# Designs tried in a protein design chat: VH-VL binders against q96il0. Part 81

Target 1, 167 residues: q96il0
Amino acid sequence: APERGAERRDTAPSGVSRFCPPRKSCHDWIGPPDKYSNLRPVHFYIPENESPLEQKLRKLRQETQEWNQQFWANQNLTFSKEKEEFIHSRLKTKGLGLRTESGQKATLNAEEMADFYKEFLSKNFQKHMYYNRDWYKRNFAITFFMGKVALERIWNKLKQKQKKRSN
Key: E = the ipSAE of ESMFold2; O = the ipSAE of OpenDDE; V2 = 0.75 times the mean of E and O plus 0.25 times the DockQ between their complexes.

## First folded at step 3 (VH-VL)

Design s1 (framework fv_cixutumumab; at its last look DockQ between E and O 0.01; V2 from the best seeds 0.00; counts 0 for: pae E 15.1 > 2, placed apart)
Fold by OpenDDE, look of step 4:
Structure s1 (fold): chain C 167 residues (1-167), chain A 124 residues (1-124), chain B 108 residues (1-108)
Amino acid sequence: as target 1 above (167 residues)
Amino acid sequence: EVQLVQSGAEVKKPGSSVKVSCKASGGSFSNYEISWVRQAPGQGLEWMGGIIPDFGTANYAQKFQGRVTITADKSTSTAYMELSSLRSEDTAVYYCARVSFEDTGYGSYYFDYWGKGTTVTVSS
Amino acid sequence: SSELTQDPAVSVALGQTVRITCQGDSLDSYYATWYQQKPGQAPILVIYGQNNRPSGIPDRFSGSSSGNTASLTITGAQAEDEADYYCNSYDSSGNYEVFGGGTKLTVL
């Protein structure tokens, strides 16, 4: 099997938003949109007495978030790259310059850009289908663990009430 | 007058990589394509690829796809060409050139300014 | 990739006229460019946009096209015109630049 040369995936620099929530935050913090993915990162709160189930839920949410950030960062980069290449090539074949007389970046008309978007969506259709499938799977798992954590919390509250009645 | 100043000659071993720089001065950098063209000893000109700094995207000749990386730094008005997995056949003079445009009725693209070239020698 | 074909070598007597041709199936004749290269030097643009001359290029250089063939004509060849000449164009996609194989011009 010929070793498929590792396409150096232009890994979008993992610009982990250096946004550190205040240390005393007792709740999840939503950061500003990431410059690459345009998704707002969530900094998950870690309780002092985090249960193993709560920890598992938190980790799953974090992993899913990272997965989403990476996907959209790469997708946005690819989109931007292909869009600019399309514009450049089309302008060149039309015998047009890259700049207007006013010095602005030349662009294509709405119809031509519509063709680009159709082609881009068609080309990436399968990728988006896989993303959607995986997104649903991940969110289903998260929801399932959310339910378990909720049940655990209820159970713990009931036990505490029983112990108070017995004393 | 626009000048393209290239980095100095390189001697490399097979399997290594080389990165050549091309600094532009005397004109606008960001809105012009910088292309790389090589010429092996006694051979013709071969286009490798080009980049428009404002676009941040590079086009590559199919022959070099996956092996060449062209980048540009707008802050320094410098374009770079990195060629990996070097072979003896990659021994050549590498030129950077600016691609200009003029509306001559149909539009025309041409290489108006050239660097002096960078000699890359690949030897064991 | 579109290939541009040139004669590898042509000769011209001093003061005579020579035509160098470039042929390609996908050649857009309107976008043909020509470069002169002397030994040990970078190429120099001599003709662009079919028949436009950059500043500093003598008027003895001219460009023409017919069908899928572009031509560089030197009317009244001088000794200093001895060089390699390359045609250039971009493919129909606009994404790739292509050079001809080059023509070595000898002035006799």
Scores: ipSAE 0.132, ipTM 0.653, lowest interface PAE 2.6, mean pLDDT 87
Fold by ESMFold2, look of step 4:
Structure s1 (fold): chain C 167 residues (1-167), chain A 124 residues (1-124), chain B 108 residues (1-108)
Amino acid sequence: as target 1 above (167 residues)
Amino acid sequence: EVQLVQSGAEVKKPGSSVKVSCKASGGSFSNYEISWVRQAPGQGLEWMGGIIPDFGTANYAQKFQGRVTITADKSTSTAYMELSSLRSEDTAVYYCARVSFEDTGYGSYYFDYWGKGTTVTVSS
Amino acid sequence: SSELTQDPAVSVALGQTVRITCQGDSLDSYYATWYQQKPGQAPILVIYGQNNRPSGIPDRFSGSSSGNTASLTITGAQAEDEADYYCNSYDSSGNYEVFGGGTKLTVL
């Protein structure tokens, strides 16, 4: 059974200043990165003849995306907030202002910033461990349901396509 | 069964506008493109544009850019096509059609359900 | 060329095989879809993708493509196959749908 249509569905953006989404959404569609999470959201397609098992898989993928987006949005905001607080605290301890003489935000050198990165990772270690555990749990469940859907589709393919349509 | 019910025939003056509706029932609406295709008397099919309600943006054929507006109302499962600055050559049957898909990984798209058409006559 | 070209008319004797062709540069990159239209009716889908038939379309309808040409083949043509046939695909960019000019099939 040769691949169909995949080669013809490869579309590029129209240009640097324009995003050109697909015209037809009989497929999952991946959008631009979210401002806060930096993850690309997926808009999940709901086919008309979706089986109960396919629905469970889609809902699990939707819930996992929402969970993942929320986690990284929160982590990115926390990282940004704590980074600025660390910089402000270290500048204050050094007797320096929050802005350079040119009006730009003052910052710390790479060695000084390394202390922040190490502290942030240490402070958030348990949170990231729970995230990794939950991520693996969710992805194992998704993989399990993907397998069940694949078997369901194989069984349906073994049936002849000569049956009448029904609601 | 999926059905597309279009609004009734219209007679319009040149320079006016027409708005044709297409109500979907019997299936999912928001994720499916509704396309608009017209056919002038004795002529072939001409794609005008389409909309995917969940994305909220429409794609228009270049010929109609600036004159056609395609919208969707998810709460009523209804798509609309409005054609402005009507001319006598816009006299046609206007069809809505739903785009469907088979083989979810590979994108074989087709118009599987068509409305019965809305006749728009532009005359003085 | 983003246009799809079809012969305006073809004839076939009852029970014979006929091939309706559709030519366009975009068909090298995109599958053609085929629609049948009888007078006063909306079009109906007969072939999509390379050679997929929807439910209710007889086995005598098949599709194929090679290079810039797509073909709809009707083997054992019957009187009810008399209709206009349109190929449908995309322009070179893949952004716009295009239809061929249509082929009127007459069954003799």
Scores: ipSAE 0.000, ipTM 0.465, lowest interface PAE 15.1, mean pLDDT 78
Fold by ESMFold2-Fast, scan of step 3:
Order: C-alpha cells, then sequence, then structure tokens
Structure s1 (fold): chain C 167 residues (1-167), chain A 124 residues (1-124), chain B 108 residues (1-108)
C-alpha cells in the first residue's frame, strides 16, 4: 500500500555519526567501515563558493550514501537476528542447550546452515531486486548531474578566460 | 560505554606551563576528535581546541593560538593539552570531551562524552 | 560576529513547559547543540543537530530552530532539570566552536 506523508523536502536524512572528519579540511574524507553496514562512509567537503548545481549533486550523493548505509545496516541486522533465531530453534528441536560444555555458543554444521542461507536468500529476493533497481536509478541520476556540473565548470572557465582577455 | 579519565588537579605559578591528560576507554579513540573546553569559576564554557588522533590535525581557538598545544598518543589512547605562559585568569576547570559528527547539511560537531574535569589553579 | 546570546536566567513551574533560546548569526547555517550542567559536574549532551537526543535523555527535551534563533524546549519540566543550559555552534568561518553564555533554569 502507498504511504502517505512524504518527509520534508528540505530535510536531509539524519544519520548517526560514523566518524569525525578533520576540521579545516578542503577535501572529501573516507572513513572506516561502519559497524552496522560494513561500508566506508564519505564526508563530502562543501566549498564556500558551491554552485546550486554542485550542491544538488552533492546532496544527491549524500542521500544515496545514507540510503545505501541504511539498507545494508538493516539487512545485516536482520541476517544476524534471523541466523541466531534459526540456530536456537534447531538446537531446541535437537534437545541441545544454547551453550557447549566449555561455555561457548553452540553452533550448527555447514549442512544445517545451508538451509538457513537458502531460506534467507529466497525470502529476501524481492527486496534485493528493488534495491538493485533503486541503485541503478540513483547512479543514473548521479552520472547525469556529474555531467551537468562538468559542463558548468567548463563554461565558467571559458567565461573567466574571456573576461580576463577583455581587460 | 565511552569513558574519559583526566589527570589530577594542578597548582601552578604565573608564567609556568601545565599539561593535562585525558585517557579514553570503552570505545573508539583514534577516529574521533578529543577537544578541550575550560570553565573559570562561576563562568561559562570556553572552547580551546581539539585533535583527531588518526589525522594528527590540531585545531585551536583564536584566543589560545600560540600558547596551547594539543597532542595525542594512539598507543595509550591519551590526549594532552599543554597551556603555557599561565596567568591568574587561566584558573579554571579544564574538560576533555569526545567530538562526534552529524553529516547533515553543512555538518555539525558535537561533544558526546565529557571527562570529569581537571582543576588548574594559577596563584602567585 | 558569531557570538551566541542566551538569557542568563529563566524559571518554570514543575510540570510546565519552558523554552530556552539562543541567538547568533551561525545558526542560519548550523544547528545548535545543547548541553546541561549541574553544579560541580561536567556538562552532558542533551540535543544535537536540530532535534536529536542521545541515549538516556528524556523525550521531554526537544530542539528547534528558525532563522538565526535556536530553542531548547522542556515539556513537563521536572525538578532534576534544574541546571545551567549552554547552546553551542560555530564562528563565521565554521571552524571554531562557540558557546552561549548559559541559561540558569530554576524549577519552582
Amino acid sequence: as target 1 above (167 residues)
Amino acid sequence: EVQLVQSGAEVKKPGSSVKVSCKASGGSFSNYEISWVRQAPGQGLEWMGGIIPDFGTANYAQKFQGRVTITADKSTSTAYMELSSLRSEDTAVYYCARVSFEDTGYGSYYFDYWGKGTTVTVSS
Amino acid sequence: SSELTQDPAVSVALGQTVRITCQGDSLDSYYATWYQQKPGQAPILVIYGQNNRPSGIPDRFSGSSSGNTASLTITGAQAEDEADYYCNSYDSSGNYEVFGGGTKLTVL
């Protein structure tokens, strides 16, 4: 069913802090892999003279990154939770405890875990297909705006050169 | 749980220097900024500067440029703040705090965990 | 000038709503961060970004902003909310932290 209530257009998604970029930086910075998504976040530097078009491209890239981070953080969390539930359920069915005699977590063999992986992939097939579709749409948009920014920069250089020559 | 443990109180004479330590535990140290904020008796908070251990970049408030030095030792997860040419008005509680970043809009730095403070008294 | 201005004192009756304000030019570009400080204690983070609460901060605390003004709202003030509140943002360059003068909240 369609959701009513789009978020405020001018409100960017508020992600949690993944790393602290250095102050006075004039470049983008790549952080360590995020604990939940296992993807490296990027802090995009905002130049003082950023054009509206450059801002639109940067916001699109930031929004895509946050979307990607949230998708994989949620997917990894769901995978870990369901894996643990599957293991506990199978151990209970076998009449085994959740811990070994040494106090370690009891585990299942590879053949039993294969059943979980097959079920998980099958159950999440449609979710992954929607992810891939949205990923392609987002990357197409980013590429398109990268082209527009490149043309703007070329035009601005030509205008600057012409003004300098006329003086 | 992140915890910042600061060195003990200091009593110093005018013209001397003081070096305060801040040891981090219970979390990531090297990829967050450790900042120093002081508070004179009965006064408000005043930011001095900070450092990100992984980047080695120290950033200082204008007022303290040239007499404050902030360093970090990643092997001991400890940050240091050294203030030189001490004056009576430097009498204050000195806090270390971990800085996190929210990457929304232009971005915002915020002090998510604070040490208990180190009292520095400058007396003549 | 990026100086942040706060009223030095404000009072609220137990269970009522109070709004603490912070004004400065940097707030047109950056969200204010809010800290609570009780006597003899280090400050603690209450609100960061426009309206994000750290774990452990009650939901009665909220943040808002409009133009060059940021506000911390406490809906249904409790006795334990009596403290000094500091807003925090940046100077005009965006590189240096600036704190407001602090507002002493008295819960009557």
Scores: ipSAE 0.263, ipTM 0.681, lowest interface PAE 2.8, mean pLDDT 84
ESMFold2 (binder alone), look of step 4: mean pLDDT 89; pTM 0.920
OpenDDE, second read of step 4: ipSAE 0.015; ipTM 0.564

Design s2 (framework fv_cixutumumab; at its last look DockQ between E and O 0.01; V2 from the best seeds 0.00; counts 0 for: pae E 16.0 > 2, placed apart)
Fold by ESMFold2-Fast, scan of step 3:
Structure s2 (fold): chain C 167 residues (1-167), chain A 124 residues (1-124), chain B 108 residues (1-108)
Amino acid sequence: as target 1 above (167 residues)
Amino acid sequence: EVQLVQSGAEVKKPGSSVKVSCKASGGSFSNYEISWVRQAPGQGLEWMGGIIPDFGTANYAQKFQGRVTITADKSTSTAYMELSSLRSEDTAVYYCARVSYEETGYGSYYFDYWGKGTTVTVSS
Amino acid sequence: SSELTQDPAVSVALGQTVRITCQGDSLDSYYATWYQQKPGQAPILVIYGQNNRPSGIPDRFSGSSSGNTASLTITGAQAEDEADYYCNSYDSSGNYEVFGGGTKLTVL
């Protein structure tokens, strides 16, 4: 039977995996960086005998990954758009074209770009603080459940060893 | 956007080998599986195997193990399927297809883009 | 030894609803994927991950699953829907792709 709740989060119909994990995988697989978020997605292995606790941990990690991917994809797109607008505005003010003599994109020097970075960071400071707060909450929850899963696995090994000696 | 272009039709003698190519364009090549699916005249679809270029190791269906070899060349974004010891029952249209993955339930692989097919005829 | 069973043929009147079924033990665990194939053409993905449609597939196509049975439903069939439909899933190990025998849909 398919995992309950795995289909709960509705993914856009056009949404596809950013990578294809290898077949017969018996461990988590890390893919290449996403084009927009620059984060590496993780394909989580689902064991045949996954406990409810292990399932809860996996779902929490999957949900956190999707939240993180969406945040950084949006942030990076906003950064790129505003950076390009800033460069175009400054080049126009200087009376320069958008392309160099060689046909490549015209750019600003490091000192000029520093103004953009300072403004961007200032405007997004509160947004990044809220992101960090939520990230901490998610990470503490994940760490806590990782600890519980580790203890469960130790307990199961001890119980299994005791059973083997009885047989 | 994504397009898979396959090599032309082949006519082969029994006992020989055939190597079919599949050139991918548009989108990522290296991080998706390129699979091979064949269809004999008037018959259904039959999966042969696939390869993820970045992973480098091919997986084969049990029926074709020992006879099929699937490879990929990342520099040309081209996947290859070589089938040896050909018999008349290998006469079929051979499709390459890109495989994507959906992480719902236990996970699911699906063929999202298909080549137009390569006809391989094994003469008597 | 087909792992997935489909009826070989089904017909539907223009504008009516038709349901194509696929049965197999793997469908208890994995969602079926559905492909449409017209004569002389490569298959086209129509449904994946139970009920997801790729871009370009009309909303009259939907998928559902119950126990070891998966269904492709076409609500308000059109003439261009006349084709062979294949379900796809896995063998018991989950490692090998398996296709159903295909269902030929005739639109009257």
Scores: ipSAE 0.213, ipTM 0.695, lowest interface PAE 3.7, mean pLDDT 83
Fold by ESMFold2, look of step 4:
Structure s2 (fold): chain C 167 residues (1-167), chain A 124 residues (1-124), chain B 108 residues (1-108)
Amino acid sequence: as target 1 above (167 residues)
Amino acid sequence: EVQLVQSGAEVKKPGSSVKVSCKASGGSFSNYEISWVRQAPGQGLEWMGGIIPDFGTANYAQKFQGRVTITADKSTSTAYMELSSLRSEDTAVYYCARVSYEETGYGSYYFDYWGKGTTVTVSS
Amino acid sequence: SSELTQDPAVSVALGQTVRITCQGDSLDSYYATWYQQKPGQAPILVIYGQNNRPSGIPDRFSGSSSGNTASLTITGAQAEDEADYYCNSYDSSGNYEVFGGGTKLTVL
């Protein structure tokens, strides 16, 4: 199975987005949050003779990765904090302790946790709509500049062949 | 040229802790993972964990969970690994390494630069 | 004890071809990365991804994978290739990095 910039075979949501980063951030929004340290950076090479167009593309890709990682890091943290607050509030209402006799964190049943997930999705709907809009805008721009760089490189190769034939 | 400079050799007693430093130069620090890999005398390589300085949260191998603490200081471009409750089996060379990613259709992560290693000896 | 299994030692005659293998369930899902280590030195990267070779690594080094097996192939082995070779990938959960036990290559 293909990897889309990750070491795992993650699948981006396809129904609402043409491109979703293959990172765990989409997974964490739906389920329990992953550890923050599971996010992996992408290495961008800086060519020796980078054109202004190539530089613009590289900076746009770098900025997009930072924006995306910051968004999902914030959402994962918010999810974790609100999940714990929800569990603690419901346990307190039920008169239960925060920890079991073994010292493990007390938890809620699946039906009670479903209420949290519904509430979280509702609260964060607007943020995710703006994220999807901005994600599309950034990926459109990146694709546009990738095309321009590809054409620039093809044109330079053709000019190089013309120089050789003149000698 | 990326270079990772590690702190000097350590001799420790059982039950104590050791903190090894790894200073990066010649490249970006904050957005690359720094991993720690150890090698006991005559043995193979063993991954201990790593950190991406911008995120500040470390990931640890299960074997070391609870005994190892990995941190980073972005202002000095230095990563740290602290191993507590030392025992004689922890005698090893401790390497730091930078993790890079290069996309080749399927993506891959690899340790592209390594420190020279820090020898830690645990003996009474 | 290791989730990635390598033969502990292999030998090759000078100028011949040798293949070092690495087996593990996770290799069906993740690439193996290969490192060379000479005595008293830090490891160096020789192969990553499917078959990518970093700058400075001779063309005689190549990588491949099939099913749960990854291979490092050295064609035309040289005396300087005598070293320990480690495969590196992920555990079965995909959350933790693991190394194989290492293969000591002797060039005869």
Scores: ipSAE 0.000, ipTM 0.456, lowest interface PAE 16.0, mean pLDDT 76
Fold by OpenDDE, second read of step 4:
Structure s2 (fold): chain C 167 residues (1-167), chain A 124 residues (1-124), chain B 108 residues (1-108)
Amino acid sequence: as target 1 above (167 residues)
Amino acid sequence: EVQLVQSGAEVKKPGSSVKVSCKASGGSFSNYEISWVRQAPGQGLEWMGGIIPDFGTANYAQKFQGRVTITADKSTSTAYMELSSLRSEDTAVYYCARVSYEETGYGSYYFDYWGKGTTVTVSS
Amino acid sequence: SSELTQDPAVSVALGQTVRITCQGDSLDSYYATWYQQKPGQAPILVIYGQNNRPSGIPDRFSGSSSGNTASLTITGAQAEDEADYYCNSYDSSGNYEVFGGGTKLTVL
């Protein structure tokens, strides 16, 4: 029996945001919403004298962003596919065409769609719980490193003031 | 991997009924349509109808309306096709197939998994 | 019900390219799905949607559509490609599945 290969999980293309900030930017840039995730990507500024802590913070932020982008891109794709499948399946089961007499795409009413949303939420409940948990963990880590970077910057400023007083 | 296992070959008399089963394994049964397609000897494929187990209602090709009944049992992940008032022209291989959906312009259905087929012979 | 029409038979030399066509009024609105069937076997999905190929189907298989016509192209036909090929889509109402009459491909 020919091994019917694994379902190509249509992974949402890793949407590298095509948004390119100006080269001379001295701050973070927020791009337009990504077409798949609908999340606005942030291009993080890299200081010329980036400290190891600042670099770590930047990497954590970037990784968290990528994680969020991938999650929501995949979730939105799955939602869209399942929604459309539900609609088509329901119409077909009802003996209704995919198109109205006017040639428009046939749709279900709000009540029928409520069933889909309920099922979709139920099916994805655990996934969303895990997402939320991980989201909090990541943000907590980011916040923690923000604090460390802030302290480092204060310390460096104090040292510079001491050197200026000694000269 | 999804597998569709069909019941064995049937020999029936004209005017009788035949009921073919299709048991699904290896995947979700309830959310996918199971369709029935037949093929007469030396002929092409002919769609008969399909059922979504979660909805419990079947859609039938016009040609078979009134003669075909498609049902599904979610507890056993089994779909059934019953064809009544059998004729010699109903001699065919009957396939069950899972229907999946691809989101394109207007969407499309496709049969991604097929049973091996059940031969039904109608002879006097 | 809108019918899908296929040529009953086509031939291709080994390693050459062949195009199998499916024509029907519904194909202006819906994509065709293509199935390969060998003698005594169930049909196998080879192309679906615009040009999607299932896992395990060689890249020599491709699908296209233009107007009321869908096409399956085999680029570099192999001996194992000898089979019956069926197009499938909706009827004009979008309510029912329909198959073409099938095309027997002979590889020479």
Scores: ipSAE 0.017, ipTM 0.567, lowest interface PAE 8.1, mean pLDDT 85
ESMFold2 (binder alone), look of step 4: mean pLDDT 90; pTM 0.925
OpenDDE, look of step 4: ipSAE 0.012; ipTM 0.562

Design s3 (framework fv_cixutumumab)
Fold by OpenDDE, second read of step 4:
Structure s3 (fold): chain C 167 residues (1-167), chain A 124 residues (1-124), chain B 108 residues (1-108)
Amino acid sequence: as target 1 above (167 residues)
Amino acid sequence: EVQLVQSGAEVKKPGSSVKVSCKASGGSFSNYEISWVRQAPGQGLEWMGGIIPDFGTANYAQKFQGRVTITADKSTSTAYMELSSLRSEDTAVYYCARVSYEDTDYGSYYFDYWGKGTTVTVSS
Amino acid sequence: SSELTQDPAVSVALGQTVRITCQGDSLDSYYATWYQQKPGQAPILVIYGQNNRPSGIPDRFSGSSSGNTASLTITGAQAEDEADYYCNSYDSSGNYEVFGGGTKLTVL
């Protein structure tokens, strides 16, 4: 059986921001924009006494973040590649060089690039629709769990107050 | 994975023509430039020209202008290089390669995928 | 046509660092691309852009540029690194590809 050559998906390296927040951070840390996705990664704080609901919320947030990072890293890479292919083809069609005399990348004007953007958006429209749908679903779930965690925290505070009154 | 499969070795007489094919698979063909690079025995790499299949016009190195014709068939994802008026000096391995691009301030083009090469021997 | 100049041959001891240079008048504006070629094989891309490595290329390969000189550095040369190395760039018009003359690397 011929070994199916693993499609080396040019997966944008999962740019796990190598920036580790200080170990003593008692809050979520926001990193610089990722090189590929241009999204700021969030390092989520893990409480010492993290409840199961808090953990679930944190995991859901983490998963959603990773999903977003991967989507936009891939989308940006695809966009950049297709944009360049478009520019290359159009310049060549015009009989123009790929570089200026100064060695800079030759570019197309805004009108010419408008065609690219239109085509790119058209081609990726469905993908963006699915992304938006999933984005809303994920954020709804996150919000729901945030509410649950908030209620849990209130309940725990009330229990502690009752215990202090009974002693 | 992108693969470039080239036609087999050719033996030609001086003054004749040779046409080498390069079939692309595993990726988009139409938007990428396919270039031809040759290498004479014991010599370096020499760019001959390239074509983007979508617009169908090729660029040629000055040295080969008038003797080389590069074409592409989008329907078969195949690029062709025809070299006419063959000379002994045209004895070489001929490679097709895909040209890719990095979006930097100055832009960078590079050959990311290569065919295995086609040996063309020109002998009397 | 802008010529790219390379040393025809260089040697490096196993595990040592070697730098292969490519010089051209246009290299300050055109980043050099580097290819490795072993006997009887097609060239393989090893460095492109400023210092990008394709998938499968070891991290011991790195690229740099200064002025009109581009360099490929192999840090910790391995026996399998013995090959011909070619630099590549565009000519001044940006329409034509130019290769250096190639550098034969011998690993001792």
Scores: ipSAE 0.016, ipTM 0.597, lowest interface PAE 6.9, mean pLDDT 85
Fold by ESMFold2-Fast, scan of step 3:
Structure s3 (fold): chain C 167 residues (1-167), chain A 124 residues (1-124), chain B 108 residues (1-108)
Amino acid sequence: as target 1 above (167 residues)
Amino acid sequence: EVQLVQSGAEVKKPGSSVKVSCKASGGSFSNYEISWVRQAPGQGLEWMGGIIPDFGTANYAQKFQGRVTITADKSTSTAYMELSSLRSEDTAVYYCARVSYEDTDYGSYYFDYWGKGTTVTVSS
Amino acid sequence: SSELTQDPAVSVALGQTVRITCQGDSLDSYYATWYQQKPGQAPILVIYGQNNRPSGIPDRFSGSSSGNTASLTITGAQAEDEADYYCNSYDSSGNYEVFGGGTKLTVL
């Protein structure tokens, strides 16, 4: 952030989590679970001498994290909405109020809730299968680039050692 | 529910060091920051530093750099704060507190659970 | 300056509204968090992320901000609200936590 200072407004990274670690870290930082996705965000440390390959790997990891956060935030929102709608519908059908005699929210028994979970899983099976496929593809790409970065670092270390000895 | 249990009161001589512990129970330990905040008698709150156990590296306030060391032991869910070269001005109640993060445009960290405090008295 | 400035004391009549202010350049960039501390006790979180209340904090507490000033408002102050109130945010770099000097609220 070029215009740093208390008097300037700083923005969080865009995306569902809008994660922003205001503290500078010399290491990768893992935050608490995001309230929407329930996933822990990672802030990636950017070294001063980052190579183009290292930058590509970091951006791929950041993009994958954002994709993953958005998927689970949306999924959890959908689950919560449909769960409440199901509970309200069933309580209305039974002629029961939304509150118990003690004033607490009325609930359904485990057997009735099992029906909701089965329906939700069945309805979302295809979506979850595509998620798993894309998740594996993304992790494979990350692993591939991690390998490339590791080889680059080994090569550069050997190159520097050779140059030092030959000079 | 999350609880932070701190070690007992200490009386130390000037020039010595003190190490205060903070044991966490309930909820996750390793992925939350544990911060240390002190308060001298009749004075305000002063942040000293914090650690995220998963990283093992701590961040310190500039005033305490070189004198404070914050560590964590994930196996016992315990964070430690060691303050060296004690002066009479270090007489204070030392609190540990857990830091939570709210996903906002400005990024908001806040201390959601606090230990009861450990009184450290530095006297000659 | 990384310091947050609060008036050391403020008074309010029972049932009336009081506003406690916190001023600092960093508040243009970062939200203020508010803590209540009663004698002999650890601080407790009252407001975070500008205007969010933790479970158990009464609706009469609210937060707001304008420019480099953050405010904690208690609408209809009660006797139990008598305490020290601290604002908390970051220094200008965003790297370090900073607390205000605290405001002692007296309920008359």
Scores: ipSAE 0.000, ipTM 0.477, lowest interface PAE 15.0, mean pLDDT 79

